# VH-VL binders against AP-3 complex subunit mu (apm3), part 13

Target 1, 249 residues: AP-3 complex subunit mu (apm3), of Schizosaccharomyces pombe (o94669r175to423)
Amino acid sequence: TNEFFIHVLERVSAVYQPNGKLAFGTVKSDMECKCQISGMPLLLLSLRPGTKLGNVRFHQSVNLKRWKQHPDQIEFIPPDGKFTLASFQTDFATQKSLPVVVEAKNKLDGRFEVRIRNTGKKSVENLKILITIPQALKSVTVTEGNYIFRASKYTHMEEGILEWSVKKLAWTSPALVLTGFLAPLKKDANSTEESSSYSKLEHLDLQYKLQGSTLHNFKVESLKMLNHPDKKSYKGVKHTIIAQNVSFR

## First folded at step 26 (VH-VL)

Design zb3 (from za4 with heavy chain Y105E V107I)
Fold by ESMFold2 at other seeds, fold request of step 27:
Structure zb3 (fold): chain C 249 residues (1-249), chain A 126 residues (1-126), chain B 107 residues (1-107)
Amino acid sequence: as target 1 above (249 residues)
Amino acid sequence: QVQLVQSGAEVKKPGASVKVSCKASGYTFTSYAMNWVRQAPGQGLEWMGWINTNTGNPYYADDFKGRVTMTTDTSTSTAYMELRSLRSDDTAVYYCARDLGEYFEGIGTYPEFDYWGQGTLVTVSS
Amino acid sequence: EIVMTQSPATLSVSPGERATLSCKASQSVSRDVVWYQQKPGQAPRLLIYDASTRATGIPARFSGSGSGTEFTLTISSLQSEDFAVYYCQQYYDWPYTFGQGTKLEIK
């Protein structure tokens, strides 16, 4: 073969308060590469002019002197096979909303609901929702997907993590719903007696995959072999993994 | 070198079941999803489903739900597909196929199948 | 489910010439299309993914293009080993359906 592959993976982390305001957001990106070019090619990766990469960490093969003089250019001699060329942060503040809208509610008598829908125009894939359950879980239903409850061995609360997995959520799909019921708390860890008390759920974590970038704050303009400047041999893909923390209300 | 080696051809009667194996070598088995695709004689390809080789969780195409079970044995790097209640129109070559890309942190891969098994002919006749 | 329709069903072309194969989706699939080559008695071989990206070891005479609902595979300067059946597949939404195939024959 004689090709070079670039996979740009963007990890968006966002925490929204119950009032819908963004409390915290980051975008961490990795340029993961696979080199199938023989010899020791000298490569120059050019980014959109004027691009600044925050908190960047480079592979050891990168010419740091060129980077410092021209921050939108990355010159390197790749190792064979897979490697991470760069890891960095980019700004999140231009995002008005994430495509998956989540509604998480505590209800009466230990009932809770999580509703999700895709309001974007891109398919959402491999959706995983992690819900911290503070006490024994009585039952769960889902309108779509799979779930599993992994109970903790911690001695006093019978707590655990409820995983809800959905392979694909098309933008035309109706809202998906998980409904759960907590079992009542026991009076103490050794008691056979139960009370009507229920702890409230506080947060869930959600992750999913999109192709491309949701933030449009980064573009590879070109990849050139400096010792063979007209040979074009690269493959590029962007992915965005979104992680959200959502408060129950 | 990546290889997927499937079990040998089988002849079954209607109503029986068949279990096809796919032994992987030359890569980290649990890092790539495994797909199953079939092809009836003289016809095109039909995707049956896939299994997450790290978790063991399968997804089945609607036409096969209720009749198919996909499993893995990570200690032997082997995927299995079992098809039950066989009919004569289940006569086909059954392929295992690996996804192109390695898993990214908790996200599944897309079905860009870069390596395929040699195929297993299953013939259903009375 | 998304239907992938390939045309023509059979394409007869002389060695050294160009072949253009079409694949149409029943709804937008973005760029989520793969092309495979299959010879008789063999498993399919991955040619193109992400609509236009050549897989490892695929000669430069193979090229893919398209987005949304229409996709093409172009084979320039056909070689004798290129006469096979070609399938497109979408991976936008489950089930990941294939087209019915285009048979490329020597004229």
Scores: ipSAE 0.000, ipTM 0.360, lowest interface PAE 17.6, mean pLDDT 79
Fold by ESMFold2, look of step 26:
Structure zb3 (fold): chain C 249 residues (1-249), chain A 126 residues (1-126), chain B 107 residues (1-107)
Amino acid sequence: as target 1 above (249 residues)
Amino acid sequence: QVQLVQSGAEVKKPGASVKVSCKASGYTFTSYAMNWVRQAPGQGLEWMGWINTNTGNPYYADDFKGRVTMTTDTSTSTAYMELRSLRSDDTAVYYCARDLGEYFEGIGTYPEFDYWGQGTLVTVSS
Amino acid sequence: EIVMTQSPATLSVSPGERATLSCKASQSVSRDVVWYQQKPGQAPRLLIYDASTRATGIPARFSGSGSGTEFTLTISSLQSEDFAVYYCQQYYDWPYTFGQGTKLEIK
């Protein structure tokens, strides 16, 4: 088959402040390709006019002189099979907002609540919320999904990571809620006296996958064979956002 | 079929130089980087450097910088490695190995070496 | 530079058994590890890249795992042709370095 497949992956790392504003973030993006075109095709990949790929690193077969003159055109002779055509990194602060919003509330009696919503137009897959639990965990309830508590291997404080997993968060879903209760702190390891205070949840990590959307205004306009202009090949273009290191503080 | 065919074994005296060739076939030569790796008898692998076969620009491991020269001839799909000022501890099998290459000059290579030459034994003795 | 340390230096195992080879990096290398197999008199052969992805044509009995500083190559149900030397290599940062090798030999 005369096919060329392009999968654009955007891997997001971000940190949000307690007020919900982005402190910083990066997007590492790859154009992963699979070449099933016979012969030695000289390909010209054209992006939407005016497209700028920040800090771009290309496969060695790319004509860098062409790129320098026309930064929305990538000329190359692909290797057979799978390869990465381009890698680039962009400041996340100037991009579209991520579609998953997380809110966490702490109460003085040790109760906490974590809410998640999908504000986008596509379903989110394989959602994981990692909640740092600073002390003994009494109870957990969830409106959807599965949870597991992974106790710390290095402490006797019964602290650990509460992992909340949701297979799919549809864009039409109401907010999903996890509610939990912390046990009171002891004043001393050898004392039955309880503290009047609870540690607060201060850190959440979020992971998920989103198909068919992009944080950039990036678009492949055409793919053309320059050395065989009468031949056609099928191209397929797919976009995936992978949020892998998104933290809330 | 992808194939890398290296030049034959060589015997050299200390202080001489050696130039090993690696002829590629079955793929687009300029779409893959070429690496050189050596192995002393009974020892492990040691990466020597790589060359961008599209631009002709090489990059050398620090232990070989100053003594090694890597070149290509794209018209014959052949890579060359020349090692100068030979010492007895340069006795080794020298391999060429291809990988998908590096995106920019001087940054390094991806060491996913999927095809290797058969090796060239270089013996350095008096 | 990043040092890759393989253990054990030699592993004696019977055919049909399972072998587990270790590779430890002196600092985190994320998932940027490659495994090679080398038989006597032959060039090395690519087995695993990206820590766990099997190269084309490599039998399913080979599997890789690990991230950060600790990596493992596992060979289930050893075949007679699997007795060789195995090398790990990192490509996280310059210079890209090999481990010293683990020799897998028949017990």
Scores: ipSAE 0.006, ipTM 0.468, lowest interface PAE 12.0, mean pLDDT 81
Fold by ESMFold2, fold request of step 27:
Structure zb3 (fold): chain C 249 residues (1-249), chain A 126 residues (1-126), chain B 107 residues (1-107)
Amino acid sequence: as target 1 above (249 residues)
Amino acid sequence: QVQLVQSGAEVKKPGASVKVSCKASGYTFTSYAMNWVRQAPGQGLEWMGWINTNTGNPYYADDFKGRVTMTTDTSTSTAYMELRSLRSDDTAVYYCARDLGEYFEGIGTYPEFDYWGQGTLVTVSS
Amino acid sequence: EIVMTQSPATLSVSPGERATLSCKASQSVSRDVVWYQQKPGQAPRLLIYDASTRATGIPARFSGSGSGTEFTLTISSLQSEDFAVYYCQQYYDWPYTFGQGTKLEIK
């Protein structure tokens, strides 16, 4: 006993331009805690000085008056066991880049390629790439992982979403490649002749999990027990980044 | 044993057409893409295009669009390449070649050619 | 289209020695390179794909390397049957273009 654990989850939504630069981004964060300290401890959690928590919602035990006067300090009496201490939003536009880089290329005669690279120093987990397919999909080749095509609606063009899944992408892995071929359209619905016209891919979405990383806009500096200053407590802090809605134009 | 057996040599005059056949055996014909590649005498290799043997949809290299037609007959496991408006510089050996990978969910096809036909010499002379 | 340039045009090497063949792409082709061997009067034979992966039945003396624009086929301990013409091919973008070939001949 006598332990307190903090898991900071940072959920990222971002839009990247074709040149790989961030156009827009936001981070929604949760501080999930587990208290194994007996009694009624009065805890003070100190964040990096100057930290501003946007649109924050606190657990009912938080002293809001103290937080208003010192926005980088959170005073509370935790419940026993698991609870969420705070949910908040931080700016992504001033953060470090996400490690997964996507390169998409439209080729001649309905061919396209999507290349995925991990530029970080930690493995990426549960990677999913969702590719909007503007017309019928003929075939797909992947260097690693699995794919499935899901029709988005009933149409003569057979539009849909191609989902490419990779369980783990190590930082030591070579770039992964998906190659796809769009089917040519008939000149009309009743013709046996094929058109050579093809639409281009314009949109990709990513989802993944990255453990042990932070976006540098958030840091836990200390945890103190105010009402029993003689006691030492061990705290564990870990960070997880979840790329939830990341898109490339 | 995978085999690709092509039709015999042809002699044609400029302006004529030629149709080369490629009969496949020893594998499921409709599960692998078929490519056509030519080699002029004393020259390197030139990729002409491929056909999806499951759907019958062909895809042509730009230099051959408008002059080439690729088709299949799945009942006989045979691919065909027809080249029209022949010129003397169309004199070459024409090969059919199969993609290494099979179509399917999860692992796609790779455009590496693991089995080739024996080649068909087409000579265009006046 | 992507141009594949092979060098040298002809390479003379003694049996039992090492041969190194070069292939350069006019733009990056990642690892999307294939090597073929062609003997006179025969169709090409697949040796290496994905820049470095040996095809089924290809002996270990054949190895490929490279990424981006520069690629190498190395044949260690040359055998008499290895004297042929070698072609590289890119499959990064259509049309799938070949190099002009390197003839490997007995010195």
Scores: ipSAE 0.000, ipTM 0.352, lowest interface PAE 19.8, mean pLDDT 80

Design zb6 (from za2 with heavy chain T59Y V107I)
Fold by ESMFold2, last read:
Structure zb6 (fold): chain C 249 residues (1-249), chain A 126 residues (1-126), chain B 107 residues (1-107)
Amino acid sequence: as target 1 above (249 residues)
Amino acid sequence: QVQLVQSGAEVKKPGASVKVSCKASGYTFTSYAMNWVRQAPGQGLEWMGWINTNTGNPYYADDFKGRVTMTTDTSTSTAYMELRSLRSDDTAVYYCARDLGEYFRGIGTYPEFDYWGQGTLVTVSS
Amino acid sequence: EIVMTQSPATLSVSPGERATLSCKASQSVSRDVVWYQQKPGQAPRLLIYDASTRATGIPARFSGSGSGTEFTLTISSLQSEDFAVYYCQQYYDWPYTFGQGTKLEIK
């Protein structure tokens, strides 16, 4: 078998401002490889011409002299099996948008509702919506997926995180909806009145996975075996965006 | 007591513009979305769009895109809707309407209008 | 866009009787329907949201039902103040469209 597999993982954290603009974002990227080429191949991996990998850390097998002379070329002798060829970090570009849109509101009598839709052109996978719950949770209903409530270990308010998990959200899907109800607080300050007071929910975070998309202009162009140029090798390349934390300020 | 008080009726000629104000009181202005809805004489309701009062970002219905501007002044708890290049078929009562629920911070919402302004009649006649 | 079609355009009913107003969506809107009441010269009033939940202060004689494409507003014993125009609105997907209205009048 003369096959070499490259999985480009972009791990994204983003915070959006109240005006809808990105406050900041980070992208931590890895080129995870699997070598199934026999012998001790000397490989040349070519990226899109002009590509520069900022703040890059390479596997020990990489010829750093070649890289300094041609920053879009990576020459190396891979170990057998799985390894990380390169790790690099960049800022999330403000002109690119993440595809999951959330709408939410606090309704009357402790009712709240969260709506999720996909505005992109590819399915979103492994979607998790992490909703910060400020007081006891009475009930939850979802139109799709599953939920679990993880209470805080250290508070009297039964605060916690409501995790809503959706395996797949197609871009053609209608909005998915979570409806929840908080339990009322009792007035304890020497009153016979039951409280109808409800804390306002304010925060949620998103996590999800996108296959086949890249936030950078990053492309693997070719793979050549320099010490056996008469042999052909197969490259398999896939890209995954992992939105680890999308939050709102 | 929640109140939405709109500016008075206006008469305009075709091609002019109009700016309608909606002053909110009795609640935290930046916690609730503000919507604009119009109603031509003898006709039904037509949603024009909304503004996120927390972020200041407007969202316009397609039929009004390019002719409408929605803004807020949070210091006076006032929303504004300006409609430009008026035509005779823009004659209508224009309402502001508050969305029922409070925002999650930095997150958009959807319509369930629990309080409405009294309406502003805009008449476009040559 | 999702079209909301109300029927009938006008419904004539005697006080004390039951009125049934229909709203049909051009595609499924789940339960994302709101009902408003509008009296002449007044702004609309929220009656029902989430298809069947009465807004605060709405009398029990008003009820909403339905899901998917078909929705109903029922007034079980009409009072003189209930003669008005009724609108449905969907909020399932952009743009958030209204029905054309049903006028409820005294027979």
Scores: ipSAE 0.488, ipTM 0.726, lowest interface PAE 1.9, mean pLDDT 85
Fold by ESMFold2 at other seeds, look of step 26:
Parts: sequence; C-alpha cells; structure tokens
Structure zb6 (fold): chain C 249 residues (1-249), chain A 126 residues (1-126), chain B 107 residues (1-107)
Amino acid sequence: as target 1 above (249 residues)
Amino acid sequence: QVQLVQSGAEVKKPGASVKVSCKASGYTFTSYAMNWVRQAPGQGLEWMGWINTNTGNPYYADDFKGRVTMTTDTSTSTAYMELRSLRSDDTAVYYCARDLGEYFRGIGTYPEFDYWGQGTLVTVSS
Amino acid sequence: EIVMTQSPATLSVSPGERATLSCKASQSVSRDVVWYQQKPGQAPRLLIYDASTRATGIPARFSGSGSGTEFTLTISSLQSEDFAVYYCQQYYDWPYTFGQGTKLEIK
C-alpha cells in the first residue's frame, strides 16, 4: 500500500456567554500523520490559502525555507509510520461556535437541573459534564448516560464533583437532562431538626469530541509527491475537535 | 413580596422605537433571569427572549433578533426592552417575567415564569 | 419551531364540575411543559411546571399530567375564580412557544 494519512486534531478550551455565543477560546492543533509510502518521498502539503499557523513547531523533516516563502505550503520527507508533522495554534472566527448548549438553574427545595443539547450538524461523542456540588446530594436522575459522584476529601458540607457521562449526543436528539436534589443541612451533627437551607450550584464544565469539523476554515487542499511526479499518492484527511474544557461565564 | 412594576402605556408611530422598563423588588435581582413576552390584543402569548441579569447577556428569539435590545441596570434593579422599527403588528401588551429558578452563574436558562409585571400596552398607529 | 395546539378553544363548564384542558405538541417535548392562567386584564400566573409540578400557592384542585406530545391540565372542582384563559408553553427547544389558549367559561 502507498498511502498517507493526516489527522488534524484541534484541542479547544472555550468560554461561552449565556446567549450561547463563544466569548473566547484557545485552540492547540496537531497534524498527526501516518506514512505508508515506500522510499523517501518528497511531499508537498498545501493548505487552504490564507491559513495562519500560529506558533508553529514542525517535524525536523520540514523545509522551513519553503514555508517562510509560502506559509500555506509544507514540504517534507516523512518518516515511515506515525509522526507529528506540525503543532500550532489557529485563531477563532467571530462567527464560529461549538455546538453544545447548556441551560441550568437552581430550583426550589434543593432541586437543580442541567439541560444539554447539540445545535450542530454532527454527533458529539464522549460527552462529560462536571458539576461542582457544594452540599450533600440526595438523588440524581438522568435521561441518558451514567453518572458518578466523586466526593471531596473535605468532610464538612459533603461537597464534590458530579460527573455525567454520555457516549453520544446526536444532532437530531432531544436535549439531555440531569435532575438532582440536594439534601437539606442539619442544624448540628446530632440534631434531628433539618433546615431548608441549600447552597447554590454555580459551576459546570464540559468535555467532548466532535468528528469531521473544524473551528476555522482549515483545510488540506492537496498532497503532491515532488520527486516522483508520475506517482499518485492517496491522502486520507480526518478532522477532530477535542473540547478539553468548556466553561460558561 | 416579589414585585415587577413596568412603565406606562406608550403610543408610537410606525418606524419609531419604544423602551419598556421593568423594576424589580422583593428579591435579589441578579440571581434570576428576566424574560420578555408580548400579547397582541385578543391573541395569545409570544416569547421574545431573556436577559441574564448578572452578566447583562441577552438571548433573543429569531423573530425579534436585529430589532430588539434587552438591557439591565443592576443599581436600580431594572430591566429594559427596546423594540425598534415599529410596525402596526407590534401593537401588544409587553410583559416582563421572572424565571422561577436561580441560574448557575453565567449559564443560560429556560422559561418557568413565576412572577410577571402588570404589562405595558404599546400602540403603533398613524 | 414546535407548535403547541390547545383544545378546545372554549370550554363551558359549571362551578363544582371537573374541567379538562388539552395541549398537543407538534413533536415530542418530553415533560417540558408549563401551564399559565390569565384572567381578563391581568398578567398570566404560573400554575404547573415540569408538566405536573404545582407552583407555590396553587390550590390542590389544579393538576397537570402528560409527556411526549400530549398534556392535560385538570381542575377537579371548579371555583368561580377559575374561569379564565389557560396557556401551555413548551421549553424543550428554542423558541419556547405557547399554545393559543383555552378559554374556560361558565355554562
């Protein structure tokens, strides 16, 4: 087989506004490759014109002179097998956003509710929702997936992190809902009298994976073999967004 | 205890704008989202959007996006809704409505309106 | 957008009787429905949220039920103050639409 595979990974940390718009984010990207071409091919990878690779670090095989003159072209001689061709940053476009929307509130009598939907056009995978719980947790119900409560080492208040995991959130699926109830506080450790006092939940973080999408108009335009121009190489290009830490403010 | 008091009725001409106020009392203003809902004479209710009173970030229904601006003044516990480029079919009673639950700070919410303002009639005519 | 259809448009019932108001969604909305009461010249009042949970201060004669596409508000023993217009609203998906209302009248 004489094939070359490219997997573009965009690792994102983002902050969302309550209206669902992206406030800002950081994107750290890698071009992970697998070379199954025999010999010593001299390859030219062309990106979409105007692509900016911020703070780029290249594999040592890359011709830096070519890149400086044509910053959307990467010329290199790949090693056999897997390697990282480039690590870089990409800028957010003002019109791009991640597809997961969250709505949440603290209700009466220690009830809280978290609702999550996919507003994009592709499935969200490996969704993990981290909810800071400031008080003892009485019960949890989810419409989909699994949950686990990881208590803090601090014993007072019985706080911890409620982790809700969902394998897949299809773009056509209904909103997913977690409903939880806090236990009321006792007036002291030995009292049978309970209060109606409840702490308010404030913080939620998300993690997930989104296949086949990019936050910017990043695209591999072509792959050419310069030292054997009559030999056609196959390219396989895959894009993945990894939302590592998505916060709301 | 909880009270929402809106500004008085307005008469406007087509093409003008209107700004309705909603003064809240009896609760912590910045802990609860404020929604805006309208009702044309003899018609049902239409949700216009909401504003996060803690951050000032609004969410607008598509039918109003581009014509509506929602704001708050936390020092006076007052929410505002401004509708621009008024048309005759904008004649309606405009309500502010408080969401039932306290939101997670900075996170959006969904409607369960436990307290409503008295309504503000906006009439758009020549 | 999700259409909420209420039936009947007008329901005539005598005090002391049971009233049953229907709300249908154009697609499943799970249990994400609220009910409001609106008397003439007044703002709406929250009755039921989460399809079946009675709001604070709402008399026990009001109950809500349903899931998916079919929802019901029941008033088990009508009082004279219960004659009003009733609206359902879904909060399953944006925009959060209302039904057109059911007017409950004295026959």
Scores: ipSAE 0.481, ipTM 0.783, lowest interface PAE 2.2, mean pLDDT 85
Fold by ESMFold2, fold request of step 27:
Structure zb6 (fold): chain C 249 residues (1-249), chain A 126 residues (1-126), chain B 107 residues (1-107)
Amino acid sequence: as target 1 above (249 residues)
Amino acid sequence: QVQLVQSGAEVKKPGASVKVSCKASGYTFTSYAMNWVRQAPGQGLEWMGWINTNTGNPYYADDFKGRVTMTTDTSTSTAYMELRSLRSDDTAVYYCARDLGEYFRGIGTYPEFDYWGQGTLVTVSS
Amino acid sequence: EIVMTQSPATLSVSPGERATLSCKASQSVSRDVVWYQQKPGQAPRLLIYDASTRATGIPARFSGSGSGTEFTLTISSLQSEDFAVYYCQQYYDWPYTFGQGTKLEIK
């Protein structure tokens, strides 16, 4: 096979406000490549004209002189197999936002609810909701997916993280709901009497993956072989957003 | 016991402003969202927006954005709604309504208005 | 924004009978509907949330159902104190709009 593959990974950390507006975010991107072209091909990767990559670090094979003169062009001789061509920072595009919305409440008698939905046009994959639990859980019910509770060590309050995992959240799906109940606190460590006192849940974080979506303005325009212009090669370009940490302010 | 007590009825002329107060008692004011809803005489309910009572950040329905200001005074457990540039069609009863359930920090809520103020009639006429 | 349309505008029902009130959304709102009761001269009262879950202290004769675009509030054995106006509200997407109300009259 005479092929070259490019996978653009965008790793995102974001902070949202309750109305779904982005407060701020950071984006770290990698161009991960796989070369299945024989010989020593001299490749020219062209990006959308005028593209500038922030804080870029290139693979050692990149012609830095060409890049400095033409920042939207990357000339290199790839190694065989998998390698990272570039690591860089990109901006959130002003017209784009992450599609997962969460709402949550502490209700009466230790009951709490977390609701999550997909407002985008593509399925969300490998969704994980990390809910900080301040005292012992009595029960948990989910409309979809699985959960596991990881207790914190050395705590008498049985606090920990409730991880709710959903393999796929389709954009047409109804909101997914987790309902949980905290166990009542004891009045003291030796009492058999229970109080109606319940600690408030305050924090959760999201993690997930989006295939075929981008939060940046850059685009791969072409890939050409400079030293053998009569030879044909094949490129495949794939984009993935990995929301590593989505939190709330 | 949870109570929401609103300021008294007001009569205003077109172009004026009105500020309605809602004093909360019987619960931790900064832990529950406060909403504002109005009802014109003989008409249905219209949601105006809400304020995060912990951060002080308001969130307005589009129809009111630019004319409404929602604030809180946490020292007195009081929420305020000010409507400016009043018109005759702003004549309504204005309600404050508490959303059921305590916040997760920085995470939005959804409507379950379990306690309502008694309402404040605002009449706008020349 | 999402429009919530209630029907009928007025419903006259005798005590002990069943009342059925309808609420239709202009687009799918999943199950994100809440119902309120408002008696004359009073503030609204929370009845039903999540389309079908009764709020604390609400009698069992009140029930809600529906999903997507169509929702129903049912009062299975109407009592004289149930005479009021009933409103639905969606909380699927901003802004959180109300229906125009259904007046339930007891004869």
Scores: ipSAE 0.412, ipTM 0.641, lowest interface PAE 2.1, mean pLDDT 85

